# Ledger of designs, part 4: VHH binders against F-box/kelch-repeat protein SKIP4 (SKIP4)

Target 1, 358 residues: F-box/kelch-repeat protein SKIP4 (SKIP4), of Arabidopsis thaliana (Mouse-ear cress) (q9m2c9)
Amino acid sequence: MACIVEDPQRAGQSNETQIALISGVPDDISKSCLARVPREYHMAMKCVSRRWRDFVCSDEMCDYRNEFNLAESWIYALCRDISGGVFLHMLNPFSSRRSWKRINDYPYIPMREGMGFAVLGKRLFVLGGCGWLEDATDEIYCYDAAMNTWFDVVPPLSTKRCYFACETLDGKIIAIGGLGLNPNAKRTWDIYDPLTRTCKSCSDVNIVPEMEDSFVMDGRIYIRGGVGGSSTAVYSASSGIWERMDDDMASGWRGPAVVVAGDLYVLDQTFGAKLTMWCKDTRMWIHIGKLSQLVMKQPCRLVSIGNSIFVIGKDCSTVVIDVENVRKNKMNGVMVCSSIPKTWDDDIDVISCKSVAI

## First folded at step 1 (VHH)

Design d08 (framework vhh_8dlx_2)
Fold by ESMFold2-Fast, scan of step 1:
Structure d08 (fold): chain B 358 residues (1-358), chain A 121 residues (1-121)
Amino acid sequence: as target 1 above (358 residues)
Amino acid sequence: EVQLVESGGGVVQPGRSLRLSCAASGFSFSTYGMHWVRQAPGKGLEWIGNIYYSGRTFYNPSLKSLVTISRDDSTNTLYLQMNSLRAEDTAIYYCARDSFEYSGYDAFDIWGKGTLVTVSS
């Protein structure tokens, strides 16, 4: 353990004195210096003093880091085991010792199917889902990646839902459709606004497909659902209008999708695992390269950081694909890869993955 | 009776600083997280920031380092310090209470009536 944990029984006792962050240095200069420390040392910084911990955990720290262009994107995997609970694994892609680390934080999150997983700023959200003995839920859980702590209470969704599209767009979390006891869930969506901490429910008579996968590209939410991904839809959040997806584009959406620098990539898992890219100019799918099925345990999840695609297997084994040259040269069949070993716990299954910049 | 009463608003010139206060009564102030929220004319609500029961603060990144939130549990008072005020900071400022004790990310169940801040040249 690299940090000092605050005793909850002492919460509410004022031990605050106006002590300088760094002796002999003005606080503004000290904050500028602390903000420039690489993210991997932030846990150690939290152990120095309460004032350092509060600054490192604050939005002020994030503001300084963003102003200095120092924010680092780390990958968070939402995982479950066969015996119950849900927990997070974290990967620092900038570390020379790239390895998954478990976040051993308290609380208990019930094991649910069809949960949403979203990122806003430095916070991760787990929304909805259903269980073997539980219908769809409206519960939301929030993890703060700077504090390394789950929030005590988060306002619920307006509608109980599972197997829904969950995307972040325009500073809000949008939960679209899915299943629930209320049949109208299929034709509704929730807009969760963390800036006002409110959840608004919207409805339309349009048929919303049951969701298997989704992605955001060019201000639109693309949705795939139904048996074998046979149904697709496009939602424009700015206008609230539902549109039909291009048939040629939809025909190649045969696995998890990720957008890198405005381009759509899909890991086609139909016959083996092959990375493909949608070329907007020619309206054709381009084959980028193949991955060995011996390396990847399905279902895989995709996360992009810069010009790299992280392919995360069910067991958390990870392959890193550099697509910078593909994007610039639009080449077919060229792929540069590296690998990261799975976690040491064989009973872990990855549910979803997101990156968080701090 | 649970109440939140904002004060300290008024007309202020651009570039100046202003401190708003929120007086809480009718509940255990020290165990609740508190928030500042504003609404500019003809615009929606904008969350400014919060302070946990523990004294830890979080701010809206879009407001940068221009604001500071503090609390005095001995007087049941919440404060918002604003620096380098601009015309775009003209708004009604509200204080709000978290829905649950010891919470830090929740819906607001109690709101003040608001205090108007007008930044004019």
Scores: ipSAE 0.000, ipTM 0.178, lowest interface PAE 16.1, mean pLDDT 78

Design d09 (framework vhh_8dlx_2)
Fold by ESMFold2-Fast, scan of step 1:
Structure d09 (fold): chain B 358 residues (1-358), chain A 121 residues (1-121)
Amino acid sequence: as target 1 above (358 residues)
Amino acid sequence: EVQLVESGGGVVQPGRSLRLSCAASGFTFSSYAMHWVRQAPGKGLEWIGNIWYSGSTFYNPSLKSLVTISRDDSTNTLYLQMNSLRAEDTAIYYCATEGIAVAGTYYFDYWGKGTLVTVSS
């Protein structure tokens, strides 16, 4: 078996930036063609030339793919191994061979408890956290999924935090509450703008110190924390005000939450594992179906892509639930499921999961 | 054993249409992206386009109005429909599996042996 490889003379060209992207094709047309290539081939494209690498890694390509609905959401899982080493696993849900793949990048990322995770565009951010014998940090690490590299230096948060809620809204990262020796962390939130490299702090009495879960829906950030996860609050971006969460809605938030096509789903783990959905029209939780607790090792993480919910277990074993039929046919107790095996490592723990669209 | 067998080539008059086929065996065809590439006499390889396992198609911009790629997963067959053929379209046409074809370089797992298309003028 052999692949046709690039000519060595081509790789040795001294002025690659002035050469045509595709021989005999204008650059503007070449860029539109390259931007339509499925994401799984982007790594191979980066090996063709410096101009191809620069374009594939550029905001121009990402913006084009978003504008023409070509962007593909892939799942990134931040994992810890037996030795306490931290690394990323990646899942391409569009691959016929759907399997978790380890990203072999050699940055040093300190393993900390209570770290925040956020995605803006093509970049994944790891924020804050604390050590067993160390106070909370304000450090931020950034991974660029298009470049497949970690940034050496990222401006820190204004406040040192661990065990806080971390969401993205309006192109900014919002870090809410948490713990630390700094008393300001307990009832404050930071708005971090990576484009302007600025961070603004705000405060509100409705913010609980320890956060368990959060989600964004309809331009609002929902948070849950405190004793038994019973304290909830809602931030409205349009008004800049914190409000009380709907009591009926809050009563059903009994596990990890995810938003699919504007609807809230929760994996209720109180008695077994039950997927439920909040019906805005009736103001009631509806039962979707049940999952086996023996297959899904807690704590589970939820990620949505299209009409599918990816339930990612502690060992990275994954169940994919298609909820399109539930919405269209109002079926109760029937879920369309498939599975993706755990990673090759026997002893890994998933810390956090996010989708990144490129 | 993976095999790709192109067919449907031959001599065709300018302005006419032609459909090429590629019969695939030895792998789960429906799970793989497929490509069409051609090589004119005395010239380099030229990527025509591809079709992903999802059914999405991408074409060489210079050829987009002239070609359509389709697949039939029930028969493990890839198709290339060509319209308004010209003398410049005379080439050996190859199908290939999973990989990428860019700027005269090609990274494919498997290739067919090709089928010759001659456009007489």
Scores: ipSAE 0.000, ipTM 0.102, lowest interface PAE 21.9, mean pLDDT 76

Design d10 (framework vhh_8dlx_2)
Fold by ESMFold2-Fast, scan of step 1:
Structure d10 (fold): chain B 358 residues (1-358), chain A 118 residues (1-118)
Amino acid sequence: as target 1 above (358 residues)
Amino acid sequence: EVQLVESGGGVVQPGRSLRLSCAASGFTFSRYGMHWVRQAPGKGLEWIGNIYYSGSTFYNPSLKSLVTISRDDSTNTLYLQMNSLRAEDTAIYYCAAWDYGDYEFDYWGKGTLVTVSS
């Protein structure tokens, strides 16, 4: 990895470096003050001057906010409209009036299925996928959440793949398995490092060609795939070794999964939506609560922020479940629910959801 | 203001070598990592390799034995040396500057066309 120089962020701004960020205040103090402003005001700050815009969009501000525990996680939903157009909806969970908002910037992403969706720092990545007239691709698209802008080109994956597991771990994106023109792709994985291009190719009989779901827990990537989600495998990133998943744990993995404070939660979407949690101590699944399938359009996606699980329906209607009490007292905890209505945009389908901290 | 200008493309016969150049201006070239990327007709973008400000190089494994990337910081110029050209190397070749903290290319050239034909 290499540290960036601040000079590139100010390229072409001849007189602005001589203008104080805040009149009468040294720039280092001004930057610390600006970095402490809540994220909801960052768009307004970008309108003050080009110097403020550049700082708000910079890695310097992002790094400061992360270092001092000021970063706020917001939810981004990758959506497709009826015409196949791809766009993002965004949700600020800390707003007193929580509502989904459409991002006014559209990528030129061809109509593709089986794309990966991953987060590194302030950026969202859309990776791979296949089209009706196009084999699997290695193309990557990037959205910068601080700039609120899609970027045209990003270095591609080492292997063309679709319907693969895509997770972030140890500052890298790990793309596992899937389908592609190369028949060996289904048993290989790529480790995408934005500062270098690295590719690890290894065959493992536990890798399934089509991935349904994956999650990261305790430094390991859990994957589920195959017809009806019958095949599971575990990848240990620290050792590079594939492990077998606990059979009892795997038997309860019947829908989207999310990890909250080290505990695994799964939403079983069969005959309604039923939230369950894996109890490591007893090696048993416990029932937490039910959501009506009449109010949640399936398939749902899960995102965790703090002690809350956001259940996002296909139409972006959202239920927020607070599992703080369940986490502390698993046998007598209760879940607290609130709701966020769907957007009033054209009929849409949520493809994937991630949180981005800024 | 910021410009990357590729040159050296053209029609070349199979089996020959070709060197592409990229002239950079409007930014501090010596502080940036530089990349070569190509796009064949009707295909997606293919990363060829990069060179960091330190001079360290990394290549697409499929192309490593066929290409060499170098830089001259005194003239703000990036080079791509290609050997044993094949018809499948026909593409538009782009140079790009990468911000070390970013997962995208900051600046792109307009590209230079290489056609391998006999």
Scores: ipSAE 0.000, ipTM 0.104, lowest interface PAE 21.7, mean pLDDT 76

Design e01 (framework vhh_8emy_2)
Fold by ESMFold2-Fast, scan of step 1:
Structure e01 (fold): chain B 358 residues (1-358), chain A 121 residues (1-121)
Amino acid sequence: as target 1 above (358 residues)
Amino acid sequence: QVQLQESGGGLVQPGSSLRLSCAASGFTFDDYAMHWVRQAPGKGPEWVSSISWNSGSINYATSVKGRFSISRDNPSKTLYLQMNSLRPEDSAVYYCARDLYYDSSGYLDYRGQGTQVTVSS
C-alpha cells in the first residue's frame, strides 16, 4: 500500500535506462544474478548503489524470485514484553545460526489487545485492537520486509474492531467480526485490497462475534469462537457466502491450527499436547504424535513452511516438526523434530506469527 | 551513518505558530525527498507533508493544507516545517523522515527521534 502522497514519477525507473546495474553486463542478466542471491545478503546489496537498492526493494525482484521458486520464507512474530511494549521478532529458519532477532521498533506500535496480524506478499499488516485508554481502533500499520521499513500512512479499516479473525485470501486481507464501540461490528467483515487501497464492508448474521482462532484452507476461511470455542463458521471468499463447518471436523479443532500442503493439522491441548491431522478421505482425525507440554510454554502458535510445522511457544521457544514422512508414507506417529532456542531471558508473550516469503 | 535530528517543539496555545527543524547528516541530503510525519498519543502515524530534492514538488495532508509550510535548505542540510494557526488536534510527536527517492515515492527508509508539540490552553 502506498502512502497518502501524490505518486511522483519514480527516479529508479528513469535512471535504470541511463547506466548499467553491473558494468559490462546487460541489465537482464544483472537482474537475474542479483535476484538469485540468498535473502540474508539483500541488506548488504542495498549498500552497493541506489540502483541495486531500488531493484532489491522492487516488486520486480519479488515477482522474479517467486516465479523462479527462489523466495525464502522467514517467520515474523508479533510480541509483547512485560511492560506491554509491542515489537516484531524475526527468524530465518534456513540460517546455520537459527535464532530470533528483534526488529527496529519505529514507528511505535501502540500497546493494544486483540490486534489482527496478516501477511500479503512481502508486507506485514497490524490491524485494529483496543487500547488501555480507548476502545477499539480502525488503524492499520504496514511493514515492508524487503525494504525493512514501515509505511507512514495506511488507510484504516471501515469498522473499529478488536478480537477479530484476520486472514489473507485471494490477494486481500479479510477482517471478520470482533468487538467494538459499534455493537454491530460482530456481524460485519472488512475486505481490504492493498492494490486499490480500498476497504469494503459486508455484514451477515452467521458471523461468530468473539474470535479465538482461524485458518485458510481450500479457498475458505474457517473460524472458531464463542463460549469454549464451540461456535464455528466458514467463509467462502469466491462466492461471498457463509457455510456450515463439517461437525466431525469441528469436533477435533481443540487447539491452534495450521494447514500444511492442503492438510489441516491441530495441536490438541485438551489433555496434554497432541498433534492431529484431519483426513479428508475418511472424515476422521488421526493422531500423529505427542509433544512435551513441559518444554513448550502454552499458548502455542503454529506456522507452516514447506512440509514443516513450527510450534512457537509463548516465550518464542520453537519446535520444528517435519510431517513429510507422515504425508508420503501415511506413517502415523512418526515425527522428525528439532528445536530453536530463544535468545532473550526477558518474559515475553507471542501474540501472533506469520511467514513472509521474499 | 544516516542521522535525522528534529528540534523546535514545545507547549503553545491554540492559534500560535511554531517552526520545526530537522538536521540531516550521514548522507547527501539533496539526493532525497523529505517528509514530515506526526503521531498523537495512542494513535497511528499520520503523514503531514513532503518536499522533493529541489523543492519543485511540495504536498500537504488536507488537515494541514493552508496552515503548514514545508521547506528545505540543501546547503545547510536542514528540513523545516512552519506551523501556523495551531489547533489542539495538531498535538503530536513530529518526525523528520527520508524518502527512498529524490522525489516523493511515499516510502520512508529513515526517521528521526521526533520532537513533541503540545497545543493546549
Scores: ipSAE 0.000, ipTM 0.175, lowest interface PAE 19.0, mean pLDDT 77

Design e02 (framework vhh_8emy_2)
Fold by ESMFold2-Fast, scan of step 1:
Structure e02 (fold): chain B 358 residues (1-358), chain A 121 residues (1-121)
Amino acid sequence: as target 1 above (358 residues)
Amino acid sequence: QVQLQESGGGLVQPGSSLRLSCAASGFTFDDYAMHWVRQAPGKGPEWVSSISGSGGSTNYATSVKGRFSISRDNPSKTLYLQMNSLRPEDSAVYYCAKGRYFDWLSPFDYRGQGTQVTVSS
């Protein structure tokens, strides 16, 4: 009697006949080398061989790049054109030829308002939303930035919602509040886990149905919504509940928010465009400077990369602010370090923006 | 008006170290990012490293990361590139370049005359 076991000789022989990633180089070293190539060349790398394509598209490539701090943050904008078509625009901020580029390979996402936009790892998610003749949806669309392709099948949210807050925390997407066909559920939030492909719903008295803005700082999710944007709350993973936000901190949240190097910045677009920062040490809002509202089409979206804030206008025209320069040279009042023009004449609207590190 | 003068290049053996310097004049040095760019014979220019105006933010090409270190001394208006574990593939003319803006993502608007680095046995 012998137990059926895998033949080590046949397994070894199969491995010996495998096509090497790089001729004359062990695969482990080859993978280390390929992981170090700048992202702008990854599309060309996919054309070299099936093994290179598979590695470049793999989670292993992403893990290697993260482990060695090689991941590059690119900006993705979810946009809508005049015809109501929804598409992605992308920007490599590290390129000397900084320009927005349209992603042409995408599914036909229905024209919807109030959609959520979230990033987990190398993947971008478009969630929920509603139409003029369509009630709120629970549909999720997923784009893989490494593969440059959309996934056809993604499990839906537990609750149909639009005009909700959408953030990522602890490897999960959190969809908070919003409007939908659910008269019994009030102040609800969904946690979507892509590893288990499960979604669970919770409720909390601090969540308002209609959301205006949100951000993540120091492992906490901050939300703002309700009439006049006056209702705020903060989520802590340690407690699992929504708490009241610091009233002094909440008082300065008068526009789009972004976190840069652990500090909160808000672009107050009331009576012009004013950049302010929450000073944790003094518990006061500090006025940083003003931006010309005549140059930027409102509403603006904010994305941070390193010490830089990218102010993205409705038409995708972009202004870059280096907050380290502002912090060290407050006397000069210079905030704007560079600009990225709108490169195409189609009338487009930016819905949401996120950075993807890959 | 803007002047960038590189120095420190030369002929070295594989595995050696070199320190490149760039003396800047004609502009307010700490208001601008600075870059190192190299060009080997028969090849296009390759970006090597960038540093913000304050020196707080740095970035490197994947081919040199872990081997090269960029730094600046704003009082002396000097940019440096410390090159360790040099390889034959590092042989090129190295150019100091002035950024257009303070941030390290800045495109450059001026470059120096270059300094030749040759790694050979």
Scores: ipSAE 0.000, ipTM 0.221, lowest interface PAE 16.2, mean pLDDT 79

Design e03 (framework vhh_8emy_2)
Fold by ESMFold2-Fast, scan of step 1:
Structure e03 (fold): chain B 358 residues (1-358), chain A 120 residues (1-120)
Amino acid sequence: as target 1 above (358 residues)
Amino acid sequence: QVQLQESGGGLVQPGSSLRLSCAASGFTFSDYAMHWVRQAPGKGPEWVSSISYSGGSTNYATSVKGRFSISRDNPSKTLYLQMNSLRPEDSAVYYCATDRGYSYGPFDYRGQGTQVTVSS
């Protein structure tokens, strides 16, 4: 629809005309219309013209969609296979045909264990890790979900790390503890600011080495690690102070954790699979429901969108739990859920999952 | 909690065959890719072979292609490496390893390993 139009009243003259976003429509109205198009069509819109591509990939469109509550959260899974290295799978949970789709792009990320996976705005970050013939790395890779492009250069972490806690808070990526060639890595953390492309190192004797799990809730980073996952710590961003986690709260952290609408949910996989929620008012864990463990391949990853928890198995097979519906219907045993099948018959492993709102 | 116990190594003549075994415990074996890594004296570790969680896909180092075969038995939680036409340069400690992702300890979950010595 974007075209160059010549004024008929100037027939016989060669005039330069401006390229409009949409022929016959002012650009401000065109931008408003384009920004309201569902995210599933954004890839097709990028193919219409260079000017449409520039707008769709712009912060202007992202800001507009956020301002008018149009942003859609899609799920990105960081995956590996034994042949092809590291890649991304993407799921649009609002599509009528819910299916995982592979993102084929470069550079190829080396196959590494203990990598961090973080999201800031429309960008995904892959940090650190170790390999079969490689000790821990400080490398960072960045993918822009609006542009569908990997960045050429990303500054490294200040310390080489693997099996560390990796969370985003206050517009920064925080990499905490882990293992590495530097023996001090176990008691340090990096604060990486992607806007300035700088990294600041900090240290504290209370940091647990070798992290197993983490989550962000109420401006704090909760971490679990150490022998048998029994050691916990809490980082408060506002005060910059490390605290001990509530012992009753920590005792219920027996599987992957996710925060839904400000509340902590844990999928306890100790005997079967049961979803529990930490009740802040009573300071007790409450039972939400059960899932059959036979349909889920461990380790599972959890992502929340709205009132739903997406339980993503090792092979990308996904179970969707509507926690509000389960609680409202007083389900005490079996959770009402839907499912999304795995991507392909070829073996893949899910490393981590995050949602990105565009 | 992950434990890997290798066995089946020994002293053999060049051209001989050996089958290595790895008994796994402390995790759901059938959900994870498995690997064989070896380390010769005075050298760094060398990747040998990998197998997918289902056994549907396998990969081999160039130096062992056509001679070694990786396999697994998920019900018994056991990984195997069938080594044929062994050469002196195959002499090393062989370790099995699992690829479990970022939240479960370091990549290298090897046990004590099993020594393979090929001498002529």
Scores: ipSAE 0.000, ipTM 0.106, lowest interface PAE 20.7, mean pLDDT 76

Design e04 (framework vhh_8emy_2)
Fold by ESMFold2-Fast, scan of step 1:
Structure e04 (fold): chain B 358 residues (1-358), chain A 119 residues (1-119)
Amino acid sequence: as target 1 above (358 residues)
Amino acid sequence: QVQLQESGGGLVQPGSSLRLSCAASGFTFSSYYMHWVRQAPGKGPEWVSSISSSGGYTNYATSVKGRFSISRDNPSKTLYLQMNSLRPEDSAVYYCAKEYSSGWYFDYRGQGTQVTVSS
């Protein structure tokens, strides 16, 4: 192999502090101005100079945008095609031409089942998984949405896992249970901390069920798994304690779940597609409405942005529901605010979906 | 400019030990996490081990944990990988890698050093 320099501008970083971001303007003011530019123009900004590229790609840029309440949530779907290729689709919900776009950055990501998909800050993580001819893995792949590139190599999980719960809470990625060659994988969970770049492994003598679905609400990770999805559990990351899930709440968890403005919504896929909401005050499930089986290709995935639920079908066709109007009981039934068609071949499977705020 | 130069590879028998070295220049070595990455013929790159800027924290791939140890000498700007109980599956080109300042990916890796474990 040859000596590889992938970014020749990396040389001389120590001299950057002597060069102004914008000629005649102090850097603090320049950074404030750059942070206010809409996300759709960030790619163009990276072409202006190395200092602009470094700032746009930095955690500092994201901190400014969060401070100014300017962060925009875009949807990323992890997809598999007929050839077994794994790739990302991206949707900008604020674009005038709302359409799914493929990210054609070709990482060396093998096709696996039971992978975890997590978001932390500006980064998307693909964790674990297994294949027909491959045992469970501890590999992690990371896509940086601000840099628009995959990381070459990422430190792995402490334990090889597939079909596990994967969520972010309190600035950490938490991978719970699942299957692996280590029989104790079912009774362990890993806490990945990006600040220390370490993976801390935790264990509990209580059996963690094989995971089918999970969501985060009120500082807790809710998981569903076991035979036929009949087992539920709640993990409090802050205390490290396993809690009991409300039985009435658990009985209504019959499909993908999403939290909007502190309220739990579930798309019950038992007899079609029925949107329901858990009412904390009455401790009852409320029927919101039904979606057409002919329009939505199951299994569906749910992502929330603001007061909207994005229902993403197997083929990436998407229906947007405005939950604010439904919750105020202004109309009986599901209010579809818009639909976003798939733009490509029919032979695509959506594995998981997440939103990334930049 | 950033330069990383690996050495210490060779042909050894299963169960043998090797010590790899990486000489770094063109950046403040003591300020960056450093990594070892390997690539076997026909395979993609595999992360092997990492070490913090001070050397206080280390991590290892499951396949090498207990057999390999990573260390660094900041005054001499050198990274090391001590490989014990080598197996045929460890055969690969080993690369020294510098982490980008915002973490999680490598902005430079060296030319590599070949390790072949033959039965």
Scores: ipSAE 0.000, ipTM 0.312, lowest interface PAE 12.4, mean pLDDT 77

Design e05 (framework vhh_8emy_2)
Fold by ESMFold2-Fast, scan of step 1:
Structure e05 (fold): chain B 358 residues (1-358), chain A 123 residues (1-123)
Amino acid sequence: as target 1 above (358 residues)
Amino acid sequence: QVQLQESGGGLVQPGSSLRLSCAASGFTFDNYAMHWVRQAPGKGPEWVSSISWDSGSTNYATSVKGRFSISRDNPSKTLYLQMNSLRPEDSAVYYCAKDFRYYGSGSYLFDYRGQGTQVTVSS
């Protein structure tokens, strides 16, 4: 037996009055409805009320959208202008008018080379790097894509690093090897957990010093580095050991790599751009197609969304390649492509690209 | 202004040797890894060899390993490729290429290449 009558004399001592998310609708149903709204309308939803804004920016909404397969991956490009100013461009691949949009609010991020770029949940992380006026750094910058804000304070890496492998695995950011004034940096890796804001260091003699590229596939971290990209290594999370990479597989890794639904794709950028796929069943590289050198500015970055590879040029010009048929028929793939023009900003360079699902 | 000028190519018989040179200017030569790349008629370009900024590391394509030797002279800003035991399949235009990264370890991505020097191995 519960009395639902509130004593008027105690009204001021009660918990804060709860305002319904949607008038006449229970909050659990309201949250369910709001979470199903396409991501493109989330900014407009934040303008409806403070409570809608708080829900749209919450982990609760992100968790719900992920659980019910409603999350949408958008592409974020970290760019630098001619003066060294750093900013983000964003692409909604689900928009009928697919175009890059500049995010105008940004903190000052120093111009650095060899930075790590990683995604965990709704957040983008920029880690480490070096410059002409600075040796390697341990600084981390974080952007929350649901809130559309940069964090002012983020705990640093345990070790200053540049030109290192930076990957997300099992909910953590893993920074492997790289250069720095600390001689131990080139033989170590840091595991950064943003949930606890802790950084754990590990070491292994098989880690190559300078990293050119890396990717995660089947619970393994693949790294390529050294002179001419000749040194490869594989970390197996299941076995906890460093393995040798398949020589045939390594021989085809001649440019940026991306994994689409468990299959490895590489853009061979030696005086041109040609997309190839590693066929696990036959243990051979297959040729998918060639991209024009005249429209693609090197270095290119690769991002995968669903069955599509987004090839993002230095000037942010983008080619979208649908590889669904390649995945279904690994012997005889058909390349379907479309293009997205460069941004209206003149004299920009793309540093790194990642997708963020919300 | 980055400039790379290759020389030393020519027509030779199989089994012969050639030394290619690349004179570099317009950048701090000793801060960059350097590469040799070749392109045969009707084929795409292929990477041949790389050398680090300090000559501490070298790498070679499987097809040329043991036959070719890459070296550099930082004071003279010159890159070299010593080619021994030449084969008809080595016939190509050879390009000197600058790595795109400052103090970079090298990659298959190049920010600049020279005009090239023709090597023809014919019996």
Scores: ipSAE 0.000, ipTM 0.325, lowest interface PAE 13.5, mean pLDDT 78

